# VHH binders against Octanoyl-[GcvH]:protein N-octanoyltransferase (lipL): the designs that were tried, part 18

Target 1, 288 residues: Octanoyl-[GcvH]:protein N-octanoyltransferase (lipL), of Kyrpidia tusciae (d5wvb5)
Amino acid sequence: MKQVEWDDTLWSRWPTWRLVVEEQPGTIEEKIARDQAMGRRVAAGGPPTFRLWVNDPCLVVSRRDIVQGLRRGGDPPREVDGLPIRVRSSGGTAVPHGPGVLQFSLVVPRMDRVGMEEVYRTLCRPVEAVLGQRGWRAEFGRVAGSFCDGAHNLVVNGRKIAGTSQSWKGGLAVPGSRNRGYILAHGTLWVRVDPEQAADWLNDFYEQTIGERPIRARASTSLHLLPGGEGVDVRQVIAETANVLESAMGPQVKLERVRALTDEEISWGREGASETDPRRVAYGVDRP
Key: E = the ipSAE of ESMFold2; O = the ipSAE of OpenDDE; V2 = 0.75 times the mean of E and O plus 0.25 times the DockQ between their complexes.

## First folded at step 10 (VHH)

Design i2 (from h3 with Y58L; framework vhh_nb_b201; at its last look DockQ between E and O 0.57; V2 from the best seeds 0.00; counts 0 for: pae E 2.1 > 2)
Fold by ESMFold2, look of step 10:
Structure i2 (fold): chain B 288 residues (1-288), chain A 120 residues (1-120)
Amino acid sequence: as target 1 above (288 residues)
Amino acid sequence: QVQLQESGGGLVQAGGSLRLSCAASGFTFSDYDMGWYRQAPGKEREFVAYIYSGGSTLYADSVKGRFTISRDNAKNTVYLQMNSLKPEDTAVYYCATEYFETEKVYEDYWGQGTQVTVSS
């Protein structure tokens, strides 16, 4: 059989990558802000980075989710059903975080000749490969009523298993800009999630913000619910993803596997954690 | 397609006033937050003022009480009224929209900038 194909991704664009299998502790907001901290390092010349991580239970929403609720005249909720709500720097809609949910993040330098489609392929190819080893074929697609729906989510047998989004930051939006930035993409893979429970959390959030319950539990699934998936857990998927990357990239690309971000990145994550607060997004404070 | 064009910069004496404009096109202006930023030679770009789509405003400490951001959604224009100008306000001023969304991608857009020079 043939090798997993990586030619339509950014994986060969740089000779070195950092793979972070994160073991560092942190609060929910610090862990979210570490994606932007990685972006800052990459924008300053650090290697492109792929991060595998897990957060404590919370709901993570976009700025659009918050501002839509403000149009109804109410304060943004800070929690739903006991879950804290935090805001990420990327687009899309609400997703759950928690011990059964794998977060995977990609940061590369912002470049004029890179499009969002290529970034989504780069982000998702390692996960596609792991699922393929288990006999599950994942494709990009929309599934009406699923969480964080869009054309570049991962779908298996017509049901969504991962939501994805991106944040492109930095630089002036002019030709020949002297400022460089980063591209962040990240995904939320449901490894051991109860779709009925997740739909309740997500719908309770949307009921409070836009007065609707748009999420259909049957539009999404979780790896543990797929045929043959009963025993799968997040730590297993992390290990498999790291192995797939090392195997596929070793001859062509140096992959430096680490368990921790730098001390500087951790510090930047602590500084940026307050920007995840729904109240800060809704009402604002001066930026540095 | 998104275009932002600043105007209204120039040379002004300290203590004077200047009004910057930013004309926007290629998107539904009233749905987006708008911001003003500035960059002096050899310095980092810094935040100046921000106006939410709903009209609420934010200011950097260095300009509070002297600068006023406003918007006219009928003209697709954001303004920065700058009073009591100081030499340290000398910079290229940029307008920007943040959080422009396509297919769950947030991206920022920036104008080309307008020079403000405040003489002693």
Scores: ipSAE 0.401, ipTM 0.732, lowest interface PAE 2.1, mean pLDDT 85
Fold by OpenDDE, look of step 10:
Structure i2 (fold): chain B 288 residues (1-288), chain A 120 residues (1-120)
Amino acid sequence: as target 1 above (288 residues)
Amino acid sequence: QVQLQESGGGLVQAGGSLRLSCAASGFTFSDYDMGWYRQAPGKEREFVAYIYSGGSTLYADSVKGRFTISRDNAKNTVYLQMNSLKPEDTAVYYCATEYFETEKVYEDYWGQGTQVTVSS
């Protein structure tokens, strides 16, 4: 496999990385909260971490999504069309999770000269490489009407195939700091997703919260809909992503591959899971 | 630019009271949750109280029944009323918020802190 040149990313900034190819089971809430758990470890001095994971069917929304709904009054919905709604800590807006969606998360220490652009590039480079190996050029770009739209979507032939967001927590993670922080970046890659169905779910959520149906199904695509992507599954893409990372890092950067977070992190994930309820996020307590 | 500025700290005897203020600017204050944190010497920063944009509140167990967080959206200010103060409440108190930045980024913002000292 040809080595990819990733000089514009943060991958070479630290000599050791943790690669989590997640095999540990968990509830949808636990799996969402594990990103924050990884953040806590990294802030405490743990190695920067890249996580590949898959969630059960649900809509994952941001605090911003909840707040926007509250402005119009009414309680935030807990489900749409039978899909549970849960809140993540990263930025952005609503995204569907499910067996056909690859989640990829990046956690790095909050350091001086680590900027938003570098973090997005670092987050997406492995996925870009995988798409490239499959014969597709992915680029950053906005796609009007797409879910969680921003300048750092991955776009193939004018359609969004991956969404991204970031959360910056705490202060600088430097020696002596008592408020060590981290940057969490999260991406979703559509591997086997029906854009029409996804749009309907998302629009149902937005209609209930802000009274709009802003999502266009045609704004997004899925890997299985691309020429040459027929038959692809998330497991294959996970393996390819791990392989491209290992190849790209070479001997200069150590990738410690694990199938699960530590017991402590998993424990933190359980604690964090309780904070994913939309109504708890909205009001501070559970509301029926 | 998001800015937070704490005030109201000082020296107080055990059993006394203080009222902290945090003046916020650079964002639509009413749309955001606000939090108070504190850091004692040699210890990690810890959560004290939280007030949601909707007005609901959350407290650390150690301050429940003694501290009250409130907000005045017209003044872009969050308050922490601290009653029945104890020596163990001695710390630098910080105001914080998570701001929704552009490009789908959430970011924590913190004030410089205000010193609270409770003498026995």
Scores: ipSAE 0.400, ipTM 0.737, lowest interface PAE 0.8, mean pLDDT 90
ESMFold2 (binder alone), look of step 10: mean pLDDT 84; pTM 0.845

Design i3 (from h3 with F100K; framework vhh_nb_b201; at its last look DockQ between E and O 0.41; V2 from the best seeds 0.00; counts 0 for: pae E 2.2 > 2)
Fold by ESMFold2, look of step 10:
Structure i3 (fold): chain B 288 residues (1-288), chain A 120 residues (1-120)
Amino acid sequence: as target 1 above (288 residues)
Amino acid sequence: QVQLQESGGGLVQAGGSLRLSCAASGFTFSDYDMGWYRQAPGKEREFVAYIYSGGSTYYADSVKGRFTISRDNAKNTVYLQMNSLKPEDTAVYYCATEYKETEKVYEDYWGQGTQVTVSS
């Protein structure tokens, strides 16, 4: 049985981290934009930050997902089956948000000699530890037909349970940056999700954009469907993750746990909310 | 390493024209989208124009009809033709790109900028 290892992550790289267990109200768009707001603060000299949060039901896609729809000669879809569509700054493909889906975000200063694999390990280690406490071994891996697939998703027993992505922003892209900018990494963990319904939403989006239905419901699972997971819910996983981090951090790493981003970050999230609109991402481009 | 270097800035009278160039290296240029941004002292960075790898373009409302973005993939260069310049176009102009994503990571890169000054 392998003990949780933190030495191959960035957690000990800084003496102080902020842990946000978010309780702040906000619109779908505002909650998405808070990741960028958090990045702006870190780039300006604020502490590296880990954020645990939940959004209202929506589908979150990348800029490239929107561009694919434009190449087919139509406006980007604004919703699928009643779910609004919003755009994030990181790579990857479409993921669902909602009450059964835990969002976990990491922001650190952008630096030389930090690689994407260290960042993915840093993002995912707290979740891996929580799953390990429940007897589930998570590992990075691809699962063909799963949502937001790639080599750095979390997989349990051959099925994907979390998708991940990153956005690396240079200092010129970030107002008030005092360093080389920030690195944002973001994960979407299915805690209590119906995989058939999620696959329908994701496939409806891709059908409208690329004319395909690539998502297989059985390529993914949800924590509540794992053996022993029947009663798990998102609030419980949030609490466990916060506790694991506090337990794992030694005296050398100060973990400042808060319920809210700063007033300034909330304001920046409101300012940036319109940038998540698929129509704004697509507006004004010339097409044959 | 990705490198972007802008050139072609300078002083110009209102109503005049300038053409900016951005020379790129360190990546397969034809696979990537490119953009121009600008920043005046004490102001936020502002989007100007964007050109997709396939050639489609997108412009900020403030420059539509006056500015034209283009690319020459053989020279690894993106251009911004700026016509009918106004004093409010005065800024440092930057070109920028994101790498084609790898393992769901988007990275951006920025040039050092070129100064454009438009006098009345």
Scores: ipSAE 0.357, ipTM 0.723, lowest interface PAE 2.2, mean pLDDT 85
Fold by OpenDDE, look of step 10:
Structure i3 (fold): chain B 288 residues (1-288), chain A 120 residues (1-120)
Amino acid sequence: as target 1 above (288 residues)
Amino acid sequence: QVQLQESGGGLVQAGGSLRLSCAASGFTFSDYDMGWYRQAPGKEREFVAYIYSGGSTYYADSVKGRFTISRDNAKNTVYLQMNSLKPEDTAVYYCATEYKETEKVYEDYWGQGTQVTVSS
């Protein structure tokens, strides 16, 4: 495996990282909430964490997405074309989850001099490396009409292949702080996704909430649609991502690889799962 | 730095009124939505009211018709007028906002809260 130089990332800032290659089952809600659970652990002094995970088919939206709908007097939808809608705390906008979408999450302590750019680079470097190994050059860039568009999309041949966002919680994670915080960065990589179908789902959601259909199917691509990507699956990409991380870190940075969060974190995930209901987010209570 | 500071809480008898204030600083107040939340002992935090940057409002069903959220952009302050208070309104009330700092970076900001106690 080719050595990757990651000096512009945060990977060397801490001597120990946790790599979660998630194998533990969970509901859609539980899996979403696990990112926040990891955040709590990191804020409390746990090692920074990189998580690879896959969710069941659903549309994951932000609180902002729900609120935008409310502004127009609409109730938040529960589903789109049978696809359940759940709310995440990691920011961004609507993104599809499913067996063909790799979720990759990064949690680091909220520290002084940790900037947005560094976090995005840290988050995406493993994925960039994997794409590079497969012969594709991924770059940061905006793609108009793409889901969760921003300056830090991963773009291959002019099309978005991964979306990213960050959520900053709490204060500085320093000793003695009463409000130790963390930074959660989240990315989604389309491995085996039909861009047309995904666009339809997203547009249906936006039509229901804000009365628009802003997503262009051709703005995004999927790994299986790239030359040489035929037959690729999420499992392979997960393995490759883990391998590239291990190779990149070498002996200098310890990667503690685990296949599940701790029992305590899992319990936190269960608590957080209750916060993923769009109706609860919108109204503060469960509503039919 | 974004800061939110609640005030105006206290003890009030059922049927009484209180007016909460939240002083905001560190961001362009007029550009952001503001919300009130509350948390009673042993219960989860719940939504109370929201006021959008455009001035429109949204309320939880439990407080609709009794509470009024408003804002004064010149003073960077959001208010919660609470009328016809009930014992079940007893909670710590928090002011909050989601602040978009830059490209897909979001921060939740909360005040320290103010205690509201409604006696029967």
Scores: ipSAE 0.454, ipTM 0.787, lowest interface PAE 0.6, mean pLDDT 90
ESMFold2 (binder alone), look of step 10: mean pLDDT 85; pTM 0.856

## First folded at step 11 (VHH; framework vhh_nb_b201)

Design j1 (from i2 with F100K; at its last look DockQ between E and O 0.64; V2 from the best seeds 0.00; counts 0 for: pae E 2.3 > 2)
Fold by ESMFold2, look of step 11:
Structure j1 (fold): chain B 288 residues (1-288), chain A 120 residues (1-120)
Amino acid sequence: as target 1 above (288 residues)
Amino acid sequence: QVQLQESGGGLVQAGGSLRLSCAASGFTFSDYDMGWYRQAPGKEREFVAYIYSGGSTLYADSVKGRFTISRDNAKNTVYLQMNSLKPEDTAVYYCATEYKETEKVYEDYWGQGTQVTVSS
């Protein structure tokens, strides 16, 4: 079992971090928009924030996924196989949300001296540590045919377990920004997901948009399918991740653990929820 | 380094016209979609017009029929022709693009804005 290191991350860069173990209710689109709401607060001078959360069932896609479908002349789908489709602000490709899928989000101030690699390490280190405590070695890597593939996904035993992406917003793009804006990174960890069913959902989306079925079910796995993972639950992983962060922070870094975003952030999330609609992303207004 | 520079703003009487330009550099301009956005005093920034890399266009309802977005890929420039201007069009106008790197990072780029003021 390898011990994870935190020195190559941003965790010691600020004296105070907020850890949100989210218990607030919300619609699918409100919960997605809360990542941007956290970004707005951080850009305005709030502490860097790490958020652990779960959404109701949906597929979350990137803006590029929508644009590619438009270039083929088709309207963006609003759902696939009964799952609503929503758009996130970060890059990558389609991912599932749902009760078996842990979302983890990181927001830090946008800065000149921070690169995307350091941000991905910062985002993923708590999850790597939790998996390591369970005897699972996670590393960054590509897995051809996996969902949201790239070099900074988390891979266990040759199969993808988490997809990651980032959104960097400049201060002019963020109301009330006192900084150069914010960096948002987030990941989707498969805790209790059927890879065959997820591949079908993702491929049905891509078939409707780009006419392809690129996702191989065996390229990805879920924690509950790993040896020793049969009883793993998203609530357990959330608690373990919060504990790992609290243990890893030394006396120099104060970790403020909360169960709720501020009232302002909730309001901003409601305000931004309509921007997750694929038709609004495609056309700039509500359309059937 | 991606750079976007707006020009062509100013003061105009209601019913008049202005043509905004946005000069772009630091990326392969013809590969990227471009947009115009505006922010009036005390209001949120709002979408105005969008032009896909393939040339198709999209407009906010409030400007349809009055504004035309276009691009000149040879000059790395996107334009916004604004006709029949109304006092409600008064705002700082920004051009913008998204620059997508390898590795699933979206990073936006915005110009510094140009002021358009439409008098009664």
Scores: ipSAE 0.334, ipTM 0.729, lowest interface PAE 2.3, mean pLDDT 86
Fold by OpenDDE, look of step 11:
Structure j1 (fold): chain B 288 residues (1-288), chain A 120 residues (1-120)
Amino acid sequence: as target 1 above (288 residues)
Amino acid sequence: QVQLQESGGGLVQAGGSLRLSCAASGFTFSDYDMGWYRQAPGKEREFVAYIYSGGSTLYADSVKGRFTISRDNAKNTVYLQMNSLKPEDTAVYYCATEYKETEKVYEDYWGQGTQVTVSS
């Protein structure tokens, strides 16, 4: 009997997974911080978790982005053109959030034999499958000039449609470990995004922080811009992703679908919300 | 493998001084930024000081003027000189290189920490 459909992923590594199709409201800060909260849960022995969520309009940047700006002697910006800037704990560079962007996050225990490639594959397989069902083959690849570029972009017809990154936190999540850790992988799928607008926002941020405008609008695409995708919305894609995950799992893997993180995780998200402030990240305190 | 080991913590009276050290191994030390963080009981970990690979430094406002971060690349060691210590500085202090990136993977490397206790 088939264990899982995707043999090159981590889905079969653990018998129980949590699928969070998030309906819990929250501020942009809370929603960002919930990934880290989810990480705490997993590190503490909670089931590996896949999270589907959507954020309000903002630019989400990495600590690296903040540090790079600081090296030039400037204060980190909190907004560009009225768009809030917040910091995530995952790797990579700046990405736009908004109602047209599907966020998909994966958290697994940090284990010795878990590799970066497996994590990326695990993260992206559901999204690849959804795109495939819609008639589009997505492949890993670099796209010069794209947001948060790397080898593990999802690329359709030479344009980036999804960005990905990882963060490995703490130590091995094994018995006796004093610092149980987790791996957080995060992806963004552009469902209804204007590449020109997104590029402008990102470039404004980079111009302000590092004096460059590296993003090219044409490097990226959005699902609604693909043939047959004109009427697509994020809610549909979330549903399709959840269905694909459930269909891909074999009898030995249990997916527990929930509508929200636990109350404790939500609370941790609230507590961690302040850590998303670029100036707090930079200086260790809140700055106006 | 990457290893960080803190030392130099202890008990000190308010107004006193301590110097923490963090010995690093398993990577090209001079190429990476290093940071000090601390965690007090019941509180979240907080940023203390940062030193870039180029030697520039950054401090939390709460420690500016009192703490000094430095590095010796020849010894693969980062230091935290803590002067004018206050009871509120009591915490476990951690050395870290948090954002070693490979293919957009940030990997945190942390020491085990060293306890600093400041008595009033």
Scores: ipSAE 0.304, ipTM 0.714, lowest interface PAE 0.9, mean pLDDT 90
ESMFold2 (binder alone), look of step 11: mean pLDDT 83; pTM 0.843

Design j2 (from j1 with D33Y; at its last look DockQ between E and O 0.38; V2 from the best seeds 0.00; counts 0 for: pae E 2.3 > 2)
Fold by OpenDDE, look of step 11:
Structure j2 (fold): chain B 288 residues (1-288), chain A 120 residues (1-120)
Amino acid sequence: as target 1 above (288 residues)
Amino acid sequence: QVQLQESGGGLVQAGGSLRLSCAASGFTFSDYYMGWYRQAPGKEREFVAYIYSGGSTLYADSVKGRFTISRDNAKNTVYLQMNSLKPEDTAVYYCATEYKETEKVYEDYWGQGTQVTVSS
């Protein structure tokens, strides 16, 4: 019997998965908050979920990024060069969103014997496969000077093409648990991104918050800059990713593909949208 | 290792007051926001209040005007002053923070909780 192709991932751990190829419109804030909404759903007993989505132009930063800025005595910036800054609930540091960036998110129940490495592998395997199909081998690795650098970047020819992060929320999602939790992993794949522009935006943010410009444009690449990728479209990559996921699943895994989150999740996303405001993150409601 | 320990819970009559404390250790306390949550029997855990590193606060609508969150960074302690308590405030109260960042992984940390019971 055919097994799940990726045996080093979590895909075989649960018999049913949800694949969200998102077509539901929303504000940049809503779309960011929808990852947390998925987490709430999964923690409540929903199936683990893989989400493919695209956001309008913005700079997405972590709570830590905002806190670091506060240490210098300044207000957290809400924009850089007209680009809105919003806070995500996943880990990591600043990442650019936009029409040329594929967002891929993974939410699984927080269980024992689920490791960080497995989560990253689960998150990235589909994207790796897509890159592979296009003739490019992507590997995990650090890239100094890259955005949101870590050991689990996807690297092609020594340049970062995708960044990743995780956030572990709540407690174990087991029966009787008082605090059922979830793991949210998030990745960004640069499909059509100008590394110079992205670096400028990121560095502007970091200069304002921590007084540094740590990002190197050359540390990262984009799919459209790779040989044979000149005409690539994010929508095409989404379709390819979905197809790879469906093909990789064995008979023991059911992958339910949907075009949107549930109405309830969408509603939760809307509610959570306000939490993406850097000032709200920094000051709460008592300080505008 | 990050540790959070709640105390101060107990039984009080409606209209009464309690002050909860959460002692924190294992991290630079002053750099992180601290939060209180509560879970009533048969209900999901719900947000109660946050206090940010800069001292600003956020409250759930259900506790605004009645509860006050504060922190003493010198003591690595966050407090929740609960006034005008109601039976519906009965719950286990948890202290929480988001701290751990390893390989870009954030993790929530929680205390064991302290029981608050408000009788009518």
Scores: ipSAE 0.318, ipTM 0.715, lowest interface PAE 1.1, mean pLDDT 90
Fold by ESMFold2, look of step 11:
Structure j2 (fold): chain B 288 residues (1-288), chain A 120 residues (1-120)
Amino acid sequence: as target 1 above (288 residues)
Amino acid sequence: QVQLQESGGGLVQAGGSLRLSCAASGFTFSDYYMGWYRQAPGKEREFVAYIYSGGSTLYADSVKGRFTISRDNAKNTVYLQMNSLKPEDTAVYYCATEYKETEKVYEDYWGQGTQVTVSS
């Protein structure tokens, strides 16, 4: 299979990167907030970071999803079909988290003259490479009716397998920042997901917020449903992604692989966990 | 480049009023959410008020009925009218925006802050 190209990404821009293969425990909301905690460290001068992680079952939505529901009236839902709802800092629309769903996150220093497309390529190239090793060609594309649709999602054989989004945060707003802030990009890869069940969850959320059921189950797929993917699981994909990155970085880029964020980042994740609550996003407080 | 600059802070007696302004540049102001946060010494930065692009507002409970957020799209400016000020309102006040680009990218920016000091 054709080797993926890394020259059009940010991977060679810094001499040292941190690769986090996350094993530390946390609540659903703490794990979500750790992406921002990594951003805070990068803005303070820490190395650019790529994080591979898995959450417990929940739906993660954007601030836009909450605001649109408020415009229709009523309080934002806190759960759907037994799944907690949490809010992320980036754009896009609702995605599922859970044991069959791989989260991959990228944080780099915010810089002049870097566009969102280069950031999306940087985020997604490791996943593209892993899929390519298995004979699956992933490419950016829109798929009408898919979760978190946009032009920079990953598509295999006309069906979406990963949704992506970004959050660019200015340095003056980041505690301890030494630079212009950070860029966070992250994605949700469906490794072992039932597309019908996921569509039901996502549509139940949108029905409660905007009164629509926009998600088509057949617009998305999961790695385990692709030809040759029957035995693939999230642990294997994590290991393969780490190996691909170590192989691709070459001698000029040091990739420091760790299993845990720093104690300070863990503490910041705990501090920021309440910011993922739909009611706090809607009203600025945790309780009515 | 998005820039936010707060002004209108200062020293005021308890029970008094101040009006904060935040001048914005580098984006289509009328399309974006604008907000105010504050941070007292040794405390976490906390939400104060938002005004949505459509004009709806949201307030922290501690300021409801005393503070009013508003916007003037012709001047690219958001305001925070602060009435019935209490010593507990003493803080650096920051304005912020959520700047949205295409393709699921959110950007936010914060001003450098303006000090409000409420004397007893």
Scores: ipSAE 0.305, ipTM 0.727, lowest interface PAE 2.3, mean pLDDT 85
ESMFold2 (binder alone), look of step 11: mean pLDDT 83; pTM 0.838

